# Designs tried in a protein design chat: VH-VL binders against L-cysteine S-thiosulfotransferase subunit SoxA (soxA). Part 5

Target 1, 259 residues: L-cysteine S-thiosulfotransferase subunit SoxA (soxA), of Chlorobaculum tepidum (q8kdm7)
Amino acid sequence: EVNYQALVDADVKAFQGFFRKEFPDVKLEDFGNGVYALDEDARKQWKEMEEFPPYELDVEAGKALFNKPFANGKSLASCFPNGGAVRGMYPYFDEKRKEVVTLEMAINECRVANGEKPYAWEKGDIARVSAYIASISRGQKVDVKVKSKAAYDAYMKGKKFFYAKRGQLNMSCSGCHMEYAGRHLRAEIISPALGHTTHFPVFRSKWGEIGTLHRRYAGCSNNIGAKPFAPQSEEYRDLEFFQTVMSNGLKYNGPASRK
Short names: E, the ipSAE of ESMFold2; O, the ipSAE of OpenDDE; V2, 0.75 times the mean of E and O plus 0.25 times the DockQ between their complexes.

## First folded at step 1 (VH-VL)

Design m5 (framework fv_miptenalimab)
Fold by ESMFold2-Fast, scan of step 1:
Structure m5 (fold): chain C 259 residues (1-259), chain A 121 residues (1-121), chain B 107 residues (1-107)
Amino acid sequence: as target 1 above (259 residues)
Amino acid sequence: QVTLVESGGGVVQPGRSLRLSCAFSGFSLSTSGVGVGWIRQAPGKGLEWVAHIYWNDDKRYNPALKSRFTISRDNSKNTLYLQMNSLRAEDTAVYFCARHKGYSYGLFDYWGQGTTVTVSS
Amino acid sequence: DIQMTQSPSFLSASVGDRVSITCKASQDISRYVAWYQQKPGKAPKLLIYAASTLQSGVPDRFSGSGSGTDFTLTISSLQPEDFATYYCQQYYSYPWTFGQGTKLEIK
């Protein structure tokens, strides 16, 4: 029988090997710091921001929302084990439902299951709850499994998305975040793809607020002249699944400040 | 076919100002990811990046020139401008406009022919 | 700022020769170097980017190599139209900087 995990592990080795070859002086774990692993000036500014992080209030608000009683007396805390320290469990492929489940998807499913309205995607309360969960999950190992054919099919859809050239500029995620990692783009330095998903949600100076990974996916799509997919669409969930698998062995380190 | 054509150069006295223009065709600055900029070359010297502007109006300047030079555009005319103030003898150069190659900022795939600016008293 | 230094500043060669021009960055720029050709009285033309990727329409006698701080542009069999000034450029970090140029002239 096909050993899908072995195929995926070979991809992970090749993907991480690309970044080790291009940036031999950067430790594997430091790629989770994004551009700050690649650029000393940006790293200094980032460390100063992290001393007084702009997302602190979002984390506190997220904690309050996580514990706020629903009309039925339950709360988000009733849906997530370990006091909410569950970032390392997401995303995962749900074998029963045959789909990738993200943290944000799980948060809204908990709300709807308990008679509450779902949060709007991308920003606001969904990002605050995600920030709280990420903050108490810092240091959890990225270890996403791809064992079944169905999980491998989702992984391959995400891989195809990541490498496909799209939009008016004929650009791919791999073209930007592998070939051009470490270069300047306006006020920003292009982040390496390795470790990309591990630091979300992020407070971006450009946004003036905290936002989710799928908000970033939509922004990147717009920037290359491609129509974005809806947040939490199958396309973006599969993309997140693929990218997070590529970071197997790194540690979750969100929320984070970014430009 | 992508083309860029500079104009507005000439002989000017120190301390005065001059505005250069670059008319381009075959692409639009309103297209996401597109950037255009100015590179200059002093007589007998190499190339020096001056400034660039992106589709979203983000602007970057050579730190040595930021206080005296301003980059702008007019999308309705497909034209790029460089406003040069307080000109000095060392600003004497051929000024090229060039397009950035996609999101590979700082990489120039198409160049104009250049316009000559001579600052002398 | 990252300084780019080319060697040699002048190179004399004959048609059919294999020639190489080197470029050294003052710090590690990975592979973010481009090579341009400039003929007298004309604008520069992009030849190579990402250290070794040939720009579309450029003859395959041109090649680039290197990573980190040391880069080389090679012309495998020099043609009459190749006599020009060549510039390297780093586009790793602002401000973007060019080498001083290498003038390739007929022996």
Scores: ipSAE 0.000, ipTM 0.409, lowest interface PAE 16.3, mean pLDDT 82

Design m6 (framework fv_miptenalimab)
Fold by ESMFold2-Fast, scan of step 1:
Structure m6 (fold): chain C 259 residues (1-259), chain A 121 residues (1-121), chain B 107 residues (1-107)
Amino acid sequence: as target 1 above (259 residues)
Amino acid sequence: QVTLVESGGGVVQPGRSLRLSCAFSGFSLSTRGVGVGWIRQAPGKGLEWVAHIYWDDDKRYNPALKSRFTISRDNSKNTLYLQMNSLRAEDTAVYFCARGFKYWSGHFDYWGQGTTVTVSS
Amino acid sequence: DIQMTQSPSFLSASVGDRVSITCKASQSISSYVAWYQQKPGKAPKLLIYSASTLQSGVPDRFSGSGSGTDFTLTISSLQPEDFATYYCQQHYSTPFTFGQGTKLEIK
């Protein structure tokens, strides 16, 4: 019998070992701060922004939405245990459905199951509810399991996506966010891949609002000249699954502010 | 007991307008979770969704058709309408009205018999 | 838009046969696929929704399976009245989209 979790654990050790060796002065958990873990000037500006974080109103709106009764008298709180402190449960591989389930997917499935409209995927109310759940889940450890062959196949699809060169610029997630992490590209500092998924959703100055991880995936795809996949597509859910597994042992620390 | 009956089809010249009606019984469009829509089928071709209207008056359209087609309803008459403007030969089809069932994800559980629209010069 | 690709376009079978029709979505639609049967000159009839839920009044020889992007409609023991065109439809999000259809004919 193949022990898939052992194979994945070896990958995690190698992936995190790369960043420990490349950036020996950075604490492992601080990689969740992205570029701000690597660059002192950017960190100073970020700390000033976080003194009055622009996402605070979104977190409060998300809390209100989480507790707002559906027409049938239930609410999002009916679908999520522990008062919504469930960020650490997502993403996960659903053995019956044979697919990765993200937090945003679970939020919309709860709504549809109770007769409510699904939220749009990338921004607005879906991001506000996600921000609330992330906020009350701060400090939960990342511990994504990959035990079955089917889960391992999804993990490997995400891994292949992460390492594949794509688009008009012939670039990969790994080329940018591992080999060139901390370097300057067109006046932008490239963020490390480790901890990439742990701080979402994010308020980005460039967006003027909070947005989800899959909105960021689409933006990154456009930036390298590749056609983006739809939010919550199998490709992006598998990519999120792989990247979150690579952060096993770190802590969730969303929502966050970014440039 | 649920029935839907379309009317208003016929032969129309390109560039003209036509209004289709769908009279329904056995349910109310005021009932939460219920919607009604239009699906069309060109001769010998497959099914193409046109538009949908929900109990809360939310309207959804096929992006290829939204500039020319408008869905509306009259709850007092249990009637659904499709206003079709700037008709083209490619709009020639049987137009069905159908009830979208229960939740926002919409599947069609009851269909009318269809009304034929022929756009010809 | 979510594209639904249905196969085969044509299927020939005999009464009593087990037949399967497949449908592939261009992106994950979870379990939100419906299947319809259409006979010449008639409106479509809903058979299955949410991938595997049988519509009231539909014979239990019809079953649906699948999740994510790959879905299957199965007729376990084909009856004379089952020769028709079958369509899949994603009901995950608007715009709702249909497969191209599978015509099931008697051998």
Scores: ipSAE 0.000, ipTM 0.411, lowest interface PAE 19.9, mean pLDDT 84

Design m7 (framework fv_miptenalimab; at its last look DockQ between E and O 0.02; V2 from the best seeds 0.00; counts 0 for: pae O 11.1 > 2, placed apart)
Fold by OpenDDE, look of step 2:
Structure m7 (fold): chain C 259 residues (1-259), chain A 126 residues (1-126), chain B 107 residues (1-107)
Amino acid sequence: as target 1 above (259 residues)
Amino acid sequence: QVTLVESGGGVVQPGRSLRLSCAFSGFSLSTSGVGVGWIRQAPGKGLEWVAHIYWDDDKRYNPALKSRFTISRDNSKNTLYLQMNSLRAEDTAVYFCARGSPYYDFLSGYDAFDIWGQGTTVTVSS
Amino acid sequence: DIQMTQSPSFLSASVGDRVSITCKASQGISSYVAWYQQKPGKAPKLLIYAASTLQSGVPDRFSGSGSGTDFTLTISSLQPEDFATYYCQQLNSYPLTFGQGTKLEIK
């Protein structure tokens, strides 16, 4: 019998080993901070910003939304254990549904199940609620399991996506975030792929607002001249699944500010 | 059963060159995540990291030795090499080859060495 | 470069004793520390990695602790085969560096 978890664990070791080798002066635990782990000046500025983070109001709004009663008298708080500190529970592979379930999916599924309209994806209230959950989940260990054949297949789809070249520029996620990690693209440093999923949702200065991981995926697709997939598509959920697995052992540190 | 066996040590005069070999078995240096390196120990002294080579042929060096030492590999022979040039008396040491630990996790940092060879002795003297 | 300073350099103890060896890093290195045991004429042997994780096959009388700058290797009850030289290593960044060693001798 194939031990799928062992296969995945080996991939995680190789993946994290790559970045440890590429960045000899960076603490492994610091990869969750993205480019701020690579550039001291940027890090200093970021630290100053984090004293009054731009996402603070979004977290507050998210808290309000999380506790806002539905028409039936329940709330999002009714759907999640541990007072809503459930960031570390997602993403996971649902063995019954045979699909990856993300935090954002769970949020909207809770709403729909309670007769409410789902939030729009990528930004707005979905990101605010996600931000609140992330904030109260800070420090949780990334520990995504892949134990079944079905889960492994989803994982492998995400892996394939990550390494597949796409778009007009014929680039892959790995093409930038591994091969060109730490290098400047125009005026910006390309972030290492390790730790990508630990700090979402993020307030990006480029957006001027808070947004989800899948919003960022879409942006990356556009950057390479590839058609974006829909948020919470199987493609992006599997990608999130793979990337999060690759960050196993790190700690969640969202929400965060990014350029 | 992972093993590493160093060879090539001996007595050499200052300014000369010497190439050490490390034959390993039980693993492949082409396997993703694998790294092997050289660590030396002067007589009665502690351990000093020399160089490291990874599965993708990328290399890391002790800055103090980079100009004179070169690490390389031959995967077809499962052999690691250390080319030492312009040898000095202070290079006198037992040279160990070792495999980097496969434990890549949140707390592991960089490579710990889980398997070592027996070492080969290099003596630089006039 | 990150310096690792071990203490003591020499330690005398008896079989059955509890002993501790410390290692101080010149800067914060989280838990990126390994410990090795070396006997005369032999190669070092990995005991602990990630500051506190016991290497497979190593007796559980060995333990590691610490985070940041201060680390400790502890042997709960010394056995005859434990008399050797011990080294700490930082795994935080290149160049990799070792402590100067602690020679544990029989009293």
Scores: ipSAE 0.009, ipTM 0.501, lowest interface PAE 11.1, mean pLDDT 92
Fold by ESMFold2, look of step 2:
Structure m7 (fold): chain C 259 residues (1-259), chain A 126 residues (1-126), chain B 107 residues (1-107)
Amino acid sequence: as target 1 above (259 residues)
Amino acid sequence: QVTLVESGGGVVQPGRSLRLSCAFSGFSLSTSGVGVGWIRQAPGKGLEWVAHIYWDDDKRYNPALKSRFTISRDNSKNTLYLQMNSLRAEDTAVYFCARGSPYYDFLSGYDAFDIWGQGTTVTVSS
Amino acid sequence: DIQMTQSPSFLSASVGDRVSITCKASQGISSYVAWYQQKPGKAPKLLIYAASTLQSGVPDRFSGSGSGTDFTLTISSLQPEDFATYYCQQLNSYPLTFGQGTKLEIK
């Protein structure tokens, strides 16, 4: 019998080993801080900003939305255990559905199951609720399991996506976020792929608002001249799954501020 | 032991069709991460990639052949196919099926072909 | 399409010689190159992938180097069984193109 978790664990070791070799002075835990782990001046400014972070009001709004009664008297709080401190449970592969389930999917599935209209994807109230859940889940370990052939298939689809060249620039996620991690691209430093998913949702200065991981995926696709996939498509859910597995052993630290 | 065996080659007139088969033993076409495909070699010439199919049904074609050739598979028979239509003299070649490595890593790009069949010969002549 | 230009087309050498075969890509392809050996009447055999990684079961007298556009296959001490045609292949983007081949003859 194939030990899929062992195959995945070997990939994680190689992936994280690449970054430890390229950035030997960066502790594993610090990769969740993106470019702030690489640039002391940026980290100092970021730590000062974290005293009054731009996403703080989004977290407060997310808490209110999380507890707001539905028409049936229940709320999002009715769907999630541990008072909503569940960031570390997502994403996961659902063996009955044969698909990856993300936190954002679970939020909207709760709403629809209770007769409420789903939130729009990418930004707005979905991102605010996600930010609240992330904020009360800080420090939970990233420990995504890949134990079945079906789960491994989803993982490998995400892996294929991550390494595949696409768009007019013929670029891959790995080209930018592994080969060129730490280098300047236009006006910004390219963040290492390790730790990318631990800190979403993010308030980006370029957006002027909080947004989801899949909004960031769409933005990156546009930048390389590729048509983005739909938010919560199989492609983006499997990519999130792969990326989060690659960060196993880190801790969730969202929401975050980014450029 | 992994083996690939091509069949379906022969002599055929220009303008006709031919379907090649490749039977796999020792691994499944549904194996996650696997890509399989066809490479051809005209007499005395080099290698030319023809088409590729992944376990998730993602298909890729040589643009010069795309209008006439179709790659497909039957997972229940563990068999890869190449449908070749509107055959021309230039399509005369040995056709190999081959497996890409089932494991990507961050530096390898698309998979190299690690296991090959013996090939089947297609001759297009009047 | 990415063109792979292989040189030389023919190469003669003696047993024990060090030989090198080069490929030049028409554009940057990182390390996304494989090398194959093909003996007469046989299917190709994978030697090297990712420009420099030796395939399992391949003798360590074979090595690969290069990145970007220029790649080299080296045989450090030529053996009689190394008589064959050698191909490079780019794995950067579809279509997955091959070099035209280098026929290596042992004197």
Scores: ipSAE 0.424, ipTM 0.763, lowest interface PAE 3.8, mean pLDDT 90
Fold by ESMFold2-Fast, scan of step 1:
Structure m7 (fold): chain C 259 residues (1-259), chain A 126 residues (1-126), chain B 107 residues (1-107)
Amino acid sequence: as target 1 above (259 residues)
Amino acid sequence: QVTLVESGGGVVQPGRSLRLSCAFSGFSLSTSGVGVGWIRQAPGKGLEWVAHIYWDDDKRYNPALKSRFTISRDNSKNTLYLQMNSLRAEDTAVYFCARGSPYYDFLSGYDAFDIWGQGTTVTVSS
Amino acid sequence: DIQMTQSPSFLSASVGDRVSITCKASQGISSYVAWYQQKPGKAPKLLIYAASTLQSGVPDRFSGSGSGTDFTLTISSLQPEDFATYYCQQLNSYPLTFGQGTKLEIK
């Protein structure tokens, strides 16, 4: 009997140790704030934005959608325990289906199971519902388990994706968000990979609207000259699973504003 | 306890084919994160990577060799193969198999080539 | 292809010396470098991966440093068993490539 969780815990310690060594003045929990943990001027602007957050109306709309009755009289609230405070439960590996389930996947599966059409991925209503669930889940601990061989296989596929060079520019997630973390690229400061998944969905000034993690994955893929995978593809779900596991011990703090 | 043992080398004429095998003990090629590959070394020369295969059947080749060489595995036998076609005198070398995972540098025990076999000698001569 | 160039190709040293071998990549490879030791008639042995991480069971007199294009393997106090050929390898992109080797000889 292999203890897969112990193998994963060793990886988490090494990954988090890398960022603690590179940024010794940043508290581990603060890495969830991304670039705002590293740069004081950016942090001041971010705190001012968070005082009147641009996503607040999206959270309210998401709450309305979460409670809106389906044609059969049920609602999204029927599918999620604890009044929808379930961000800490996602992503998880579904042992029966042998695949990673994300929050967005679970939202659309709830809709389809109750006779409703799925939301379009990446933005709009799916992002608003995700934002509401994230808002009522703030402070929940990231504690993603990897106990079975099948879950470990998914975890390792995500790990491979994260470290693989891809696209016409031959770049990886690790190259950008570990090697270049904290560096200035034109008007942008590159965020550290630790804590990347804890603050989604995000309102990005560049988008002018709220968007999901997989929208960000597609955008980053395009930026390096790689063809993006479909949102909620096995590749992106496994990537999210790996990255969220790396943040075990941090707290969920979404939705958030980002540049 | 963990070992890789190459076999199948020998003397072969130019233009012929040869299949090398590498048998594993102490780990499984189906273990998530593991990859295994072939590295060769011509007499008195340095190391040249030939091909690599991962647990998820992702295969990578040295572009100079891809048209003539094929890497494969048989998980039921815990064995790695290298099929070598259209052999040339310049393919004369010791062929090592090694465990590694080039994509997982500091987060994996399978990073780099951490366990090597003793090698099998291929001589291409008429 | 990424070319890995080692300096020097030959190094003569005495037991107890501090020696350094350098490896230069033809383009940026972050920390995706491994170092190997090979003795005559034997397979290579992994010493260091991720540019600076020591492989289990390798003596702590071995250390690695560097990032980007310039990497160094250092042996702080040379022992008799350390006379061997050393290779660097880049793991940044395919095809995987090795340096030409540095032969460390007894003075």
Scores: ipSAE 0.006, ipTM 0.558, lowest interface PAE 9.5, mean pLDDT 83
ESMFold2 (binder alone), look of step 2: mean pLDDT 89; pTM 0.933

Design m8 (framework fv_miptenalimab)
Fold by ESMFold2-Fast, scan of step 1:
Structure m8 (fold): chain C 259 residues (1-259), chain A 123 residues (1-123), chain B 107 residues (1-107)
Amino acid sequence: as target 1 above (259 residues)
Amino acid sequence: QVTLVESGGGVVQPGRSLRLSCAFSGFSLSTSGVGVGWIRQAPGKGLEWVAHIYWDDDKRYNPALKSRFTISRDNSKNTLYLQMNSLRAEDTAVYFCAHETYYYGSGWPLDYWGQGTTVTVSS
Amino acid sequence: DIQMTQSPSFLSASVGDRVSITCKASQDISNYVAWYQQKPGKAPKLLIYAASTLQSGVPDRFSGSGSGTDFTLTISSLQPEDFATYYCQQANSFPYTFGQGTKLEIK
């Protein structure tokens, strides 16, 4: 009998240990703040932005959408327990369907199951609903389980994606967000991979709006000269699953502002 | 609100080519999660899936038809195409285009259909 | 390819009857099955998707059930407009495949 959870727990310890060794002055819980965990001047500017966060109206719009009746009288609130405080439940591996389920996937599945059209991925209303759910879930602990062989296979696919070199620049997620974490690339400070998924969706000044994690995955793929996968593709869902598992023990702290 | 209208059918000789068109409105094939495709039905027989194209330009074919049929689109015209080459008598059918909401590796159902266009392969 | 087999191929019933059509997949397709109604000379119409979810605008006398390999479409009280051919379809993997159809006719 293979204990897959024990194998994954050992992997998490090693991954988090890498960042603790490379950045010994950063507390583990602070890695969820991305570049703001690594750079004092950027952190000061970020804290000033968070006093009047640019995503505040998006959270309010998301709350309205969460409670807006569908044509059949139900709403997104009908699909999510605890008044929508469910960020900590996602992503998870669905043992019956044999696939990773993300929060955005669950939002659109709820809409389609109730006769509504799905939201477009990456931005707009799906990001607003995700922002609302994240805001009321802030502080929930990341605790993603990988107990079955099928879940472990999905985890391993995400791990392979994270470490694989792709695109014309021959870059990997690990190359950028582990080896190059804290370095400057075109005057940007590269964020650490640890805590990468815990703060989404994000309002990026570059985007001028909030966007989802898979929008960021596509943007990073384009930046290294690789063709992006579709949002909510198996590749990106497995990648999100792996990265979120690596953050086990941190707290969800989304939505967030970023430059 | 959502409409699909097929055209381009007709009588064609065996071995020839024919291109079908499907003009759609009420949605964009550029929208994430959207797919459109072709389903055919021979006289008195059941439904057979032909091909689909998705928002990310992923193209899927019935393996029996892949060598002879090509699916394509023009997003600026909201039009779907099916190029049919080396036509055979068994390709005689009504060809429907249909809208699909697609997630990751699995398709959703075909929720909006056109009326169909008839292709008759006869000498 | 996943084979979809419907039973029966022909069904004769009266208005007011409860009728059921079954569909069997050659392998596990989870809940990725849809049911369609087709009347002569018309395009198919979606009734049920994700095995049990009723499409908007479809009368609630239609219901779907099942998971894995065995699926059922049920019409709780048959109406005159329900006499048609019914098809199941799997969307679990490519190529998409349909059942052979069940022709529902009046007694």
Scores: ipSAE 0.000, ipTM 0.405, lowest interface PAE 16.2, mean pLDDT 82

Design m9 (framework fv_miptenalimab)
Fold by ESMFold2-Fast, scan of step 1:
Structure m9 (fold): chain C 259 residues (1-259), chain A 121 residues (1-121), chain B 107 residues (1-107)
Amino acid sequence: as target 1 above (259 residues)
Amino acid sequence: QVTLVESGGGVVQPGRSLRLSCAFSGFSLYTSGVGVGWIRQAPGKGLEWVAHIYWDDDKRYNPALKSRFTISRDNSKNTLYLQMNSLRAEDTAVYFCARLPEWDYSGFDYWGQGTTVTVSS
Amino acid sequence: DIQMTQSPSFLSASVGDRVSITCKASQGISNYVAWYQQKPGKAPKLLIYAASTLQSGVPDRFSGSGSGTDFTLTISSLQPEDFATYYCQQYYSTPRTFGQGTKLEIK
């Protein structure tokens, strides 16, 4: 039978090899630092921000929410093993449901399963809980599996999204975050695609608050003149799945500050 | 399911030009990730990659041939072209057209039968 | 450019024999190796991709193995229709390069 994991592993090597060739002075593990791996001036400013991380209060609030009892006496801690150190398990393809499950999706499904209302997707409490889980998961290896045909189909849908040109500017994620990585766009340095998902959620100075990966997906879509998809839509979950697979072997390093 | 058929080969004098065509069916260059290319084989020799073109018009060439050969396509006709200029005796070969599947998950998965180019004075 | 070197260049065997052909890349190419069979006067046929994945319709007596720089194509029990020239090819980077070929011949 087809060995889908082998096909995916080959893609990972080619994708990571592109960035090694394009940025030979950057260590593979440093791509998780995004723009700060590519630009010395941005890196200096980032180091200053990380000395007094703007997301620290969000992590504390997330911890409180993670342990806050539901009406039924359980909590988010009841749904996640290892005391919540589970960032490395997400995203994954759920073979029974035939869909990609993200960390944020799992958080809200836990809440609903226990009689609580879901959090709003892009910011606020969902981002704070995600930040807490990410903070206690720092250093876990990215190791997203693509073993079945159904998982491979989801992976390929994300891959197609990543490489497709979209919007009024006729731009793709690959065009921006591979070909134009390290270049300037609207007074901002374009981040490399490698390591793109490993540092979320992020406190962006531009947002003035912590936000999720799918919030950034929507913002990037708007910036190229494309209509964004809903957070946690199949399109964005498959995109997250593909991009996270491309970072296999890197370490989760979120939450993080970004500009 | 997938077919590729080359044409345009023949006998040509050194220094002249020749254009090869490849009519393909069963797939489209509108499909993201797909490519088509040219591979040649001199008499009694091995396979040599010439050039390929992807769905997004990204063109890749064998560095030894880039200055003399140009790859192009007409998606409306499902046809691939190879323009060969300043032909030399060492360009004598069978020229195959072949498909690159989506995002290069394999090598060349379907091939045409080839068209023969003979450069002779 | 990545150079692909096959060994042997010529191999003589009998029907029923187990034969192996090796391919060595000049640098690491992970598992981005394809194997082709070419019969006289015909176009090459893809047998194996991703170093070890059998192409649909190819008999399971063909198998591939290896990773990094060293790769092997094996035919477990040679059949009359298997006498042909075999090529390895890397698709890790452009330019795509082929081995020089191994001619498998009767006796």
Scores: ipSAE 0.000, ipTM 0.409, lowest interface PAE 16.6, mean pLDDT 84

